# Designs tried in a protein design chat: VH-VL binders against q92383. Part 5

Target 1, 206 residues: q92383
Amino acid sequence: TKAEIHLSGLDENWKRLVKLVGNYRPNRSMEKKEPYEELIRAVASQQLHSKAANAIFNRFKSISNNGQFPTPEEIRDMDFEIMRACGFSARKIDSLKSIAEATISGLIPTKEEAERLSNEELIERLTQIKGIGRWTVEMLLIFSLNRDDVMPADDLSIRNGYRYLHRLPKIPTKMYVLKHSEICAPFRTAAAWYLWKTSKLADYTK
Short names: E, the ipSAE of ESMFold2; O, the ipSAE of OpenDDE; V2, 0.75 times the mean of E and O plus 0.25 times the DockQ between their complexes.

## First folded at step 4 (VH-VL; framework fv_dusigitumab)

Design A19 (at its last look DockQ between E and O 0.09; V2 from the best seeds 0.00; counts 0 for: pae E 10.1 > 2, placed apart)
Fold by ESMFold2-Fast, scan of step 4:
Structure A19 (fold): chain C 206 residues (1-206), chain A 127 residues (1-127), chain B 111 residues (1-111)
Amino acid sequence: as target 1 above (206 residues)
Amino acid sequence: QVQLVQSGAEVKKPGASVKVSCKASGYTFSFYGINWVRQATGQGLEWMGWMNPNSGNTGYAQKFQGRVTMTRNTSISTAYMELSSLRSEDTAVYYCARGSEYDFWSGYYDYYGMDVWGQGTTVTVSS
Amino acid sequence: QSVLTQPPSVSAAPGQKVTISCSGSSSNIGNNYVSWYQQLPGTAPKLLIYDNNKRPSGIPDRFSGSKSGTSATLGITGLQTGDEADYYCGTWDSSLSAGYVFGGGTKLTVL
């Protein structure tokens, strides 16, 4: 792919990593989800094993009669005990309600509106919401909005990926990742995927 | 090579607090969650809670909420479990156990078995 | 006291097969992956099965797991005297804010 060609051409370290990992094959959905749905999925997943989070999310998704994901209005008006029965903590319920209110007010845009906004505009706007940090918005950019040039620089696995890539003695800082990942543009999402994959390589020291 | 090594046995009086340590080696400490599980003599395994060593976020079993605190020091790859207001019923072997590898794409841990266990710390609460 | 129900004991002779059941509800076994743990006398538990039916490296294939609805089963074939131990099932419970639950344990005696 274009991303594989770009990254392999950057330097010997990237060429080696792309060769070791193989084809760029992220687990990204083809379905175009509304931003609020992806934010709710991300919140549901916080601090939980993925299978437990998926069970909670699927239970929540099936609350409506037609099996469709609840609307922002439905979430706003939903009884606390019904959401609790899905497996959400009180803190997460507060976050889900905040996401619903922010969607109704227009702070969280529709997918159509979001397509007109830059990565940085979305990060600035959405991190104002209770329970939504920069990493959560970066996941929205990658998975819901299919942005190809996102580097989650503060993510531990990405930073450790740079330790592996550059044979560093310690896991580098967010600032190191931001500086050194500039050459990966406009395919920083693919770069992040390859960095994450370093933990799966045979010579990974874990 | 991958191992969890716990602190030594403790004897405490009712009302005291105990803090058990769990030192990880042979893997990247921050990538795996740490679970705390206890077992009273002749009884079964009881899950106490889970700690994300990367973020410091925790989740506690309802029975222990308000009495348990789970923390970590990433610079020395060590997890801690502190249990306060000790009762005789807290007499047990306390285990730390590694669970789930951190998954970047989902932002949470990818698999759900506790694959590496500490040797256990015996805590005796008696007057 | 346990959320998941296991028989308290099972017994069989060397070379035979045993199965150990683990029964729960939709919020735990029904919606989540099941793990199985072996605890030899005086030792820490050891993971035998994860994700319902997968074995960690070093676990022989005579140990197997399965799940159907809200129940899970651990199978052990070709029993050996060294298999005499307590066996626990475990899984996440989606009705709890952050909760993992164990079965009450099953003592396996090799006659």
Scores: ipSAE 0.017, ipTM 0.595, lowest interface PAE 5.6, mean pLDDT 84
Fold by ESMFold2, look of step 5:
Structure A19 (fold): chain C 206 residues (1-206), chain A 127 residues (1-127), chain B 111 residues (1-111)
Amino acid sequence: as target 1 above (206 residues)
Amino acid sequence: QVQLVQSGAEVKKPGASVKVSCKASGYTFSFYGINWVRQATGQGLEWMGWMNPNSGNTGYAQKFQGRVTMTRNTSISTAYMELSSLRSEDTAVYYCARGSEYDFWSGYYDYYGMDVWGQGTTVTVSS
Amino acid sequence: QSVLTQPPSVSAAPGQKVTISCSGSSSNIGNNYVSWYQQLPGTAPKLLIYDNNKRPSGIPDRFSGSKSGTSATLGITGLQTGDEADYYCGTWDSSLSAGYVFGGGTKLTVL
């Protein structure tokens, strides 16, 4: 792909990483999912390892007997204890309720509406919602909206990816990631994908 | 201790249907996709389709469209494959196989191989 | 008619090395991760290699995988009589009739 060619041409570290990980194959859903659903998935994952986050999210998805993800109205009206039983913290429950209200009011767009908005417009707009930070919106941009130039610089796995990539003695800061990922444009989402894969490599050390 | 246990062998007449069950144990059933693969005697492996136990969504190989249905009952951790309008060419061993675990970032099951297989169910279509 | 092409058979003596090839296209091997499966006689297949070159827990390092372009290769060193089996490559195919595809299989004989 154009992303693999671009990244491989940046320097020897990127060339090696692209070769070790292999072809860029983003694991993107073919199912249409509305932004509020993706935002809830990202909230479930805040400060959790992937298995714990998956368990919480899957329990939440299974609340409806018909297999449909709960509607914003159902979430608005859902008992605190039902959401607690899924494993959400009280703060995350507040965030889910805020997402539901913001979806009903139109602050959180539909997928079709969101596809017409820029990354910056979505980040500015959606981070106004309690419990939704930049990282959460970046997950929406990457996984629901398929945006190609998103670098979640505050993501711990991305920062560890740069530690591996540049053979750093310590995990770098968010600012280090922002600066050094500028050359990855306009394919920063692919760069993030490769950085996320570093923990799977045989020579990766924490 | 992760395992998939399938229902027993079946003998069918042409034109009938068969439904094979696959019971999962030792893991969280809804976190992994279920594939169905068949193998005629002395032949290679043939992928039939997959099913997402969480949503119930399926994807079928084109050659089985219209004849195969893959379902599940999550309360008993069991997947099912039903093949209708059986022909003698459908005589095979039918396997269920667990796919990739749920990928947190995509919100869907990634596909990196079938790591746990059922013991197989022999279906014979004769006469 | 397998989309992925494997040699129908290979053979070698105990202790030797063999390789098994798997040839496909950009819609499958070229753009997707490759897995390899071992099927001992009368048993279900077993995953040997995933993500082109990774081994699941319990698979010895004498089994290796690699990929170049639209071709994948399974390598087996230190061949043992217990390795006598059928070997299949498999990968996702992204074409219009997309789904998972297996190679036709390679029978390994150890003599």
Scores: ipSAE 0.005, ipTM 0.508, lowest interface PAE 10.1, mean pLDDT 85
Fold by OpenDDE, look of step 5:
Structure A19 (fold): chain C 206 residues (1-206), chain A 127 residues (1-127), chain B 111 residues (1-111)
Amino acid sequence: as target 1 above (206 residues)
Amino acid sequence: QVQLVQSGAEVKKPGASVKVSCKASGYTFSFYGINWVRQATGQGLEWMGWMNPNSGNTGYAQKFQGRVTMTRNTSISTAYMELSSLRSEDTAVYYCARGSEYDFWSGYYDYYGMDVWGQGTTVTVSS
Amino acid sequence: QSVLTQPPSVSAAPGQKVTISCSGSSSNIGNNYVSWYQQLPGTAPKLLIYDNNKRPSGIPDRFSGSKSGTSATLGITGLQTGDEADYYCGTWDSSLSAGYVFGGGTKLTVL
């Protein structure tokens, strides 16, 4: 792929990493969920095991009018105690309500609209919402919107990836990642993919 | 040994729903996507959709949007495919198939095709 | 009807070689890895080739795959009676929200 060729040509470290990991095989979005749903799922899943998160979502769906993921309007109007009963914390409920309101107001775009917005625009828009950080939006960009040039520099695994890549004695900072990943453009998502894979390499050490 | 074992044959009336199960064994269930593919008699393979056992995320073929629901129970390593509003044209053998290995940390997949298939479930829709 | 196009049938005598073509577009074969599946009569499909040209464990080297541009080819040398089956190519399609697509299938008859 173009991404592999680009990354392999950056320097010997990247060349080695690409060779060790192998072919770039990104998980492209196969689902057609609206951004607000993805964001809610992301926020709700924070600091939770996936099984626990899924249980919460199942309850959440069960209280919706049609048994599907609740609409922004439903979430906005949903009783706090009902949401608590689903398993959401008070903090997360606030975030969910904010996400719902932001969606209704148009701040959170539809999937169709999101596809026409730049990464920076989406980050700027969505991080205004309570509970939504840059990392969350970056995950949305990568896994939901299939953007090719995203580097989640604040991701611990990414930072550890650079520790590996550059043979650093300690985990580098976010700024370090941002600086050194610039050359990965316009394929920073692929770069992130390879960095995430570093932990699976035989010579990887914590 | 890695295998997928599907539920038995189903006979349904038009308008009804059918839910086929697919139990996985011999590998970590959450680490591989599950695909559903059907095949009408004498016809080719038709991809229906994909489910991520870890997250529960799904992607459906447009043809089945609104009628198909793919779920899983991770505690018993079982995937489910439910097809509603059944029609005669839905008469087919339905397969579950293990997809690409999922990178739990990155959310990316290594695609190796569908390397493990269930034995198939015959679903007959007739009035 | 199928997104990927295969010849409906191919035939050859035992010991000979056959090729099965699979034609697609830039959004599928052009950008994604191609897999081939063998389906013996009355059985579930079996992965024969993945990543364009790689064989799973247990698949003999007389089966080969290649890809060029928007087309893929399955090659079978030393044809055996047991190779009589339907063969399907498959790949992901980027234009279909990463949906998977199959070819129409090719029936291989061993004469």
Scores: ipSAE 0.010, ipTM 0.512, lowest interface PAE 7.7, mean pLDDT 89
ESMFold2 (binder alone), look of step 5: mean pLDDT 90; pTM 0.932

Design A21
Fold by ESMFold2-Fast, scan of step 4:
Structure A21 (fold): chain C 206 residues (1-206), chain A 127 residues (1-127), chain B 111 residues (1-111)
Amino acid sequence: as target 1 above (206 residues)
Amino acid sequence: QVQLVQSGAEVKKPGASVKVSCKASGYTFTSYDINWVRQATGQGLEWMGWMNPNSGNTYYAQKFQGRVTMTRNTSISTAYMELSSLRSEDTAVYYCARGSEYDFWSGYYDYYGMDVWGQGTTVTVSS
Amino acid sequence: QSVLTQPPSVSAAPGQKVTISCSGSSSNIGNNYVSWYQQLPGTAPKLLIYDNNKRPSGIPDRFSGSKSGTSATLGITGLQTGDEADYYCGTWDSSLSAGYVFGGGTKLTVL
């Protein structure tokens, strides 16, 4: 792929990593979801394993809207006790209500609108919402908006990936990752995938 | 070899606190969550909570909220569980166990069971 | 008492088959993956089955798992004396007051 050719051509360290890990094969969903739905799924997953979060999310989906995911207007107007019965904590309910209101006001864009905005514009805008940090928006960019040039530099597994890639004595800072990953553009999402995979390699701890 | 090695047995008086350590080796410490599970003599397994070593985020079982604190030190690949205000009913073997592997692409741990367990730490609470 | 119900004990002779049931509700087994753990006397638990029916590396195919609705089953064929242990099912509980939950355990005696 274009990403494999680009990364392998950067230097000997990247060439070695791409060869060790193999073909770039991300597990991306084919389903196109609206940004607010993905953000609500992410909030449901905070402090929980994905299986428990999926159960809560599925109860929310099935009870609220005739088998379809509830609209922002439905979520705004939904009774607090109904949301609690799905398994959401009070703090998560507050976040869901904030997401709904932000979607209605246009702060959280539609998918079509979001596709016209840059990564940094979306990050700046969406991190204003309670319960949404930079990492959460970066996951939205990668998985819902299919952005190919995203580096979640604050992620410890990505930082450990750079330790491995550059044979560093210690885990580097977020700023180190941001600086050194610039050469991976415009395929920083693929670079992040390879960095994450370093934890599976036999010589990872050396 | 993938291993979790726990600190040694503790004897505590009622009202004291105990801090159990769990040192990981043979895998990337930050890529898997750590669970804490206890078992009183002759009783079943009781889940206490979950900790994400990457973020430091925790989720505690309701029974232990307010008394348990789970932390980690990533530089030495070690997780800790501290239980305060000890009672005789807290006498048990305490286990750490590796849980879900972090799935970067989904942004969530893909839960599939606790596959590596520490050897256990016996905590005895008596006066 | 635990929210997941297992029989307290089962017994069989070497070479025979046993099944151990684990019954729950929609908030746990019904909506989540089930794991099974083996605990030999005086040792830490060992994962036997994950994701309802998958075996970790090193677990023989004599051990199998299944799930239907709100119940799960552990099957053991060709029983050996070394299988004598306590067996626990486990899963997430999505209710407001719970996290991961274990069954009460089943003591398997191999005669």
Scores: ipSAE 0.013, ipTM 0.502, lowest interface PAE 8.2, mean pLDDT 84

Design A23
Fold by ESMFold2-Fast, scan of step 4:
Structure A23 (fold): chain C 206 residues (1-206), chain A 127 residues (1-127), chain B 111 residues (1-111)
Amino acid sequence: as target 1 above (206 residues)
Amino acid sequence: QVQLVQSGAEVKKPGASVKVSCKASGYTFTSYYIHWVRQATGQGLEWMGWMNPNSGNTGYAQKFQGRVTMTRNTSISTAYMELSSLRSEDTAVYYCARGSEYDFWSGYYDYYGMDVWGQGTTVTVSS
Amino acid sequence: QSVLTQPPSVSAAPGQKVTISCSGSSSNIGNNYVSWYQQLPGTAPKLLIYDNNKRPSGIPDRFSGSKSGTSATLGITGLQTGDEADYYCGTWDSSLSAGYVFGGGTKLTVL
């Protein structure tokens, strides 16, 4: 792919990483989901290992009587205890309610509207919502909106990926990632995918 | 009791298609990937592809691309694998198996084990 | 040929220890978790080891896994006649689009 050619051509470190990991073949979300659904998924995954987050989110998806993902109106009007029973903390329930209200008010756009907005416009708009930070919006950009030039610099695994890539003695800062990932444009999402894969490599801890 | 139960044995002629079913019970069907693996008599395991029951998304091994289709019906927690243009070398036992939970935080598929397997469906292709 | 290489057969006596190797490359074993599967004659495969060295509930500690570089190893101690089976390693292959690969399998005979 174009991304593989671009990244492997940047320097010896990137060429080596692309060769070690192999073909750029992410499991991107190919399903058309509304942005509020993906934001709820991202909130559910905050501060949990994937197994617990998956269980909670799947219980939440399944509580609708008609088998469809709950609408923003249904979430707004849902009893606290029903959401609690799915496994959400009070803080996360507050965030889900905020997402529902923001969707109803139009602050969180439809997928159709979101496709016409830039990465930075979506980040500026959506981070106004309580419980939604830049990382959460970047997950939406990468996995729901399929944006190709997103570097989630604050992600711990991305920062650790740069430690591996550049053979650093310590996990670098967000600022380090931002500066050094500029050369990966316009394929920073592919760069992020390779960086996330470093944790599976035999010499990751070295 | 988590289990996958497959449809019964099939005998097909060359050029026909076969559709094998795999019914899940005892867990949330849409939370785990389903893999399809086949094994010819006296041969090893051969991975055919995966299907995400929640989204319907699939990934197929290159060898089967264009001949295999993996689908599901979430209302009855059943996965399907259809193989077309059957040849004698497609004679094998076909298994469905439960894979990893979808990784919500990263969206990347990192596979680490198929922990529940169907009993297998024997497909014989003969003239 | 299988992408992952296993010996076609191994043999040992009851009570002995056996080791089954699985050799791959950086794109598969080198950067992904390895699983091991046991297949008794006439049955579906059963997961023995996942995440390189972890056992599912119900798998005895006689079974162990390890990984070093681009190779993985399944160890079985205190061999029993009931361990006679085919053993397969398996892992994701990052060089293949959405691809999982199995080793060619090793037939364990308990003499």
Scores: ipSAE 0.011, ipTM 0.482, lowest interface PAE 9.1, mean pLDDT 85

Design A24
Fold by ESMFold2-Fast, scan of step 4:
Structure A24 (fold): chain C 206 residues (1-206), chain A 127 residues (1-127), chain B 111 residues (1-111)
Amino acid sequence: as target 1 above (206 residues)
Amino acid sequence: QVQLVQSGAEVKKPGASVKVSCKASGYTFTSYAISWVRQATGQGLEWMGWMNPNSGNTNYAQKFQGRVTMTRNTSISTAYMELSSLRSEDTAVYYCARGSEYDFWSGYYDYYGMDVWGQGTTVTVSS
Amino acid sequence: QSVLTQPPSVSAAPGQKVTISCSGSSSNIGNNYVSWYQQLPGTAPKLLIYDNNKRPSGIPDRFSGSKSGTSATLGITGLQTGDEADYYCGTWDSSLSAGYVFGGGTKLTVL
């Protein structure tokens, strides 16, 4: 792929990593859903297996009379007890309410609006919401919006991937990752995937 | 070798707080969730909560909500569980346990059983 | 009482087979993976089965798991005196608590 050619051409370290890991084969959805719906799905999935999260999410979706996913207005006005009955913890309910309010105010854009916004603008905007961190937004960008140029530098496994790639004595800072990953543009999502895969290599700890 | 090593036994008075540590070694600390489970003498296992060591996010059992706090220090691969407002009913052995392996690419912990357990920390609450 | 129901005790002779049941609801066993844990006296629990029927490395094939609807079963064949222990089932509960739940435990006595 174009990403494999680009990364392999950067230097000998990247060329070796791409060769060792093999073809770029990410598990990404090809479907792009509304941002608020995907953020709610991500919140429902926190600290739960996907099957358990899907059960909660499906109960939540079925609250509406028409069987459609609840609107932000419906979520804002929904009783705490109804949300608890779906299986959400109090903290997750607070996050869902925050997502609803932010969607109503326009802080969380529609899918159409999001496609016109840069990665950095979405990160700056969405991390203002209580309970939504930079990592959560980067996961939305990578997995739901299918952005190809995202480097989740806050992820410790990605930082450790750079330790391995550059043979560093200790795990580098997120600033190091941000600086050194610039050359991977416009395929930083692929770079992140290869860095994550270092944990599966036999010589990972050396 | 994958290991979880907990801090030593504690004796506390009613109303006090206790903080138990759990030091991980032999694996990438941020790649697996840490659960806390307790067991009173002659009783069954009781799940207290779950912590994501990468993000610091927690999910507590409703029974312990408001009394338990789970944290971590990634620089020393150590998880902590603090229980406040102790009562005699809190006398138990407290375990930390490693849960789901985090799958970066899916953005989820690929949940499965708790495969590695600490040795347990006895907490006795008596006047 | 525990939300997952196990018999409080079970007994069998060496070389025999025994089954331990775990009954729940659609919000827990019905929609989630079941694990089984062995606890020898004075020790921490040990994972025997995960994902309903899979064994971790080092667990002999005498131990097996299965799930049907809202119930799960742990099977032990070729019973040995060293199998004398407490056994717990566990799973996620997708209802109000949205957390992990254990069965009440079953004491296995090898006669």
Scores: ipSAE 0.018, ipTM 0.532, lowest interface PAE 6.8, mean pLDDT 84

Design A26
Fold by ESMFold2-Fast, scan of step 4:
Structure A26 (fold): chain C 206 residues (1-206), chain A 127 residues (1-127), chain B 111 residues (1-111)
Amino acid sequence: as target 1 above (206 residues)
Amino acid sequence: QVQLVQSGAEVKKPGASVKVSCKASGYTFTSYDINWVRQATGQGLEWMGWMNPNSGNTGYAQKFQGRVTMTRNTSISTAYMELSSLRSEDTAVYYCARGSDYDFWSGYYTYYGMDVWGQGTTVTVSS
Amino acid sequence: QSVLTQPPSVSAAPGQKVTISCSGSSSNIGNNYVSWYQQLPGTAPKLLIYDNNKRPSGIPDRFSGSKSGTSATLGITGLQTGDEADYYCGTWDSSLSAGYVFGGGTKLTVL
């Protein structure tokens, strides 16, 4: 792929990593999901084991007898106890209602609208919402909106990936990742995928 | 070699706190969650909770909520479990265990078992 | 009390086959993958089976797992004296408060 050629051509470290991991094959969802739905999924996963988060999210999306994920209006008006029954904490319920209100007001765009906005515009807009940080928006950009030039620099696995890539004695800072990943543009999402995959390599712990 | 090495035995009085460490080696510490499981003499396994070394996020069994805290220090690949307000019923061997590997790109677990276990730390609570 | 039910003990002769059951509900075994753990006397548990029926590297094919509805089974063929141990099933519970749950354990005696 174009991304594999670009990254392999950057330097010997990237060439080695691409060769060790192999083909760039992100397992991205082909489902058409609205941004608010992906943000709710991300909130559900906060401070929980992934299996517990998936169970909560699955209960939540099955509340509607129509088989459709609850609308922002339904979430805004939903009874606190119904959301609690799904497994959400009070803090997460507050976040879900904030996401719903922000979607209704237009602060969180529809998928169609989001496709017309840049990465930075979406980050600036969506991080205004309490409980939604830059990392959460970057996950939305990568997994829901299929953006190809996103580096989640504060992600600890990405930072550990740079430790491996550059043979560093300790995990580097977010600033280090931001500086050194610039050369990976316009394929920083592919770079992030390879950095994440370093944990699967036999010599990673060196 | 992938391994988890725990701190040594502890003897505590009722009402005290104990903090057990679990040092990981031979793999990427941040890529697998750490679970804590205890076992009283002659009794079964009891799950206490999990901790994600990458994010620091935790989840605790209801029985231990409010008494247990799970943390980590990524610079030394070490997980910690602190149990407070100790009772004689807390006398047990405490294990750390490496858990599921989350496939971040697919948003799904690729593995659901605890495949690497520490040797255990005996905690005795008596007065 | 254990959320998952196992028989407290099972026994068989060397070379024979034994099956250990694990019964739960829809919120645990019915909707989640089951693992099995072996604990030899005085040692930490060891993973024998994950994802209902898969073996980690180094686990002989004498050990097998299966799941049907809300129950899981561990099968051991060609029993050896070294198989004497406690065996535990384990899985995630999707209900509000549970997290990971273990069975009560089964003591296997090779006569």
Scores: ipSAE 0.000, ipTM 0.483, lowest interface PAE 11.2, mean pLDDT 84

Design A27
Fold by ESMFold2-Fast, scan of step 4:
Structure A27 (fold): chain C 206 residues (1-206), chain A 127 residues (1-127), chain B 111 residues (1-111)
Amino acid sequence: as target 1 above (206 residues)
Amino acid sequence: QVQLVQSGAEVKKPGASVKVSCKASGYTFTSYDINWVRQATGQGLEWMGWMNPNSGNTGYAQKFQGRVTMTRNTSISTAYMELSSLRSEDTAVYYCARGPEYDFWSGYYDYYGMDVWGQGTTVTVSS
Amino acid sequence: QSVLTQPPSVSAAPGQKVTISCSGSSSNIGNNYVSWYQQLPGTAPKLLIYDNNKRPSGIPDRFSGSKSGTSATLGITGLQTGDEADYYCGTWDSSLSAGYVFGGGTKLTVL
């Protein structure tokens, strides 16, 4: 409710949007997971419907000792054919191996280490990994690390949300979103959730 | 009115490429995936691939991998499907269809059916 | 060659009940939601059922869907001449060649 109070207090446009959408109810998992696990899940989801990606990811999760998610060392040393059998393409296998190596080297921090790093530090570090872009890291911050102050400004649905919020003639740039979302801090994740919901409102025309 | 309107019929020679357009209106273009499905005369529906207009990410059926490219232009709410190295067996009606509604925050889709379809584009490949 | 198996045709009289089956495997129907599409002659397909058993707005309740294990069924009660069409099941496939797959289609004739 703190986020709802903050956003509703910013201006009449935000007050109206919060009222139209209703209570802040994100579908974020509270399950504790290591960052490398969520990055692997994100890679598995690339270019696939989420249900197909989840089946591949669940197969992968099951191949380790005692059914626990494979360790970075296990992934590094895993046979290519075993990973292929889970449903990963050669490019995705390359990305998973890169994630494993980056985790072993310390570029991808442990969950405990990640909790001590800023959003910006995590974005800088994790986007160095092949196949991992800024959006993927922002999703990790929001969904796995439960960060409350993340604005995925390059996301077209978020930019469309700002067009709706501010009644703009065109979808605004990433720079526009970054500038105008500053006022939403420290609840930019909640702001982004409300912006996404604009597409489901009766008066949303485009 | 929610609708998808496709470009007109095409006649191509073997070895050429064809690019079909699909213009969306009446909804938020970036909130729904666009699927491409074809149907040869007297045959069933064959899925070719999907494109997420928000991210630009695509997934192609194995049969078309390396020959198909799906793109979009968000400023004009238009999706494109380009098929290269055409052969006579590519003669079909090509449909665009609005895919599942994407829930940004969960990373999942709200609907799992294709609920709005274009009128179809007939592509004939002959010499 | 379709991954999902449907009967090629079914027929019944007006007012009767008919069911159309769709059989797959654990990687498709067994693990994913099933949709059904109606295609009238010369037209684009129309979504009839999604998420196994849900109807889009405007689809009458005489159309129903169900799923059990690796099979799905489309039920049509109170058959009308306007129901004469081709019917397709469809779902996502989670195997190595993951993507959307359609059944081969069933031609419904209303006698």
Scores: ipSAE 0.006, ipTM 0.516, lowest interface PAE 9.7, mean pLDDT 84

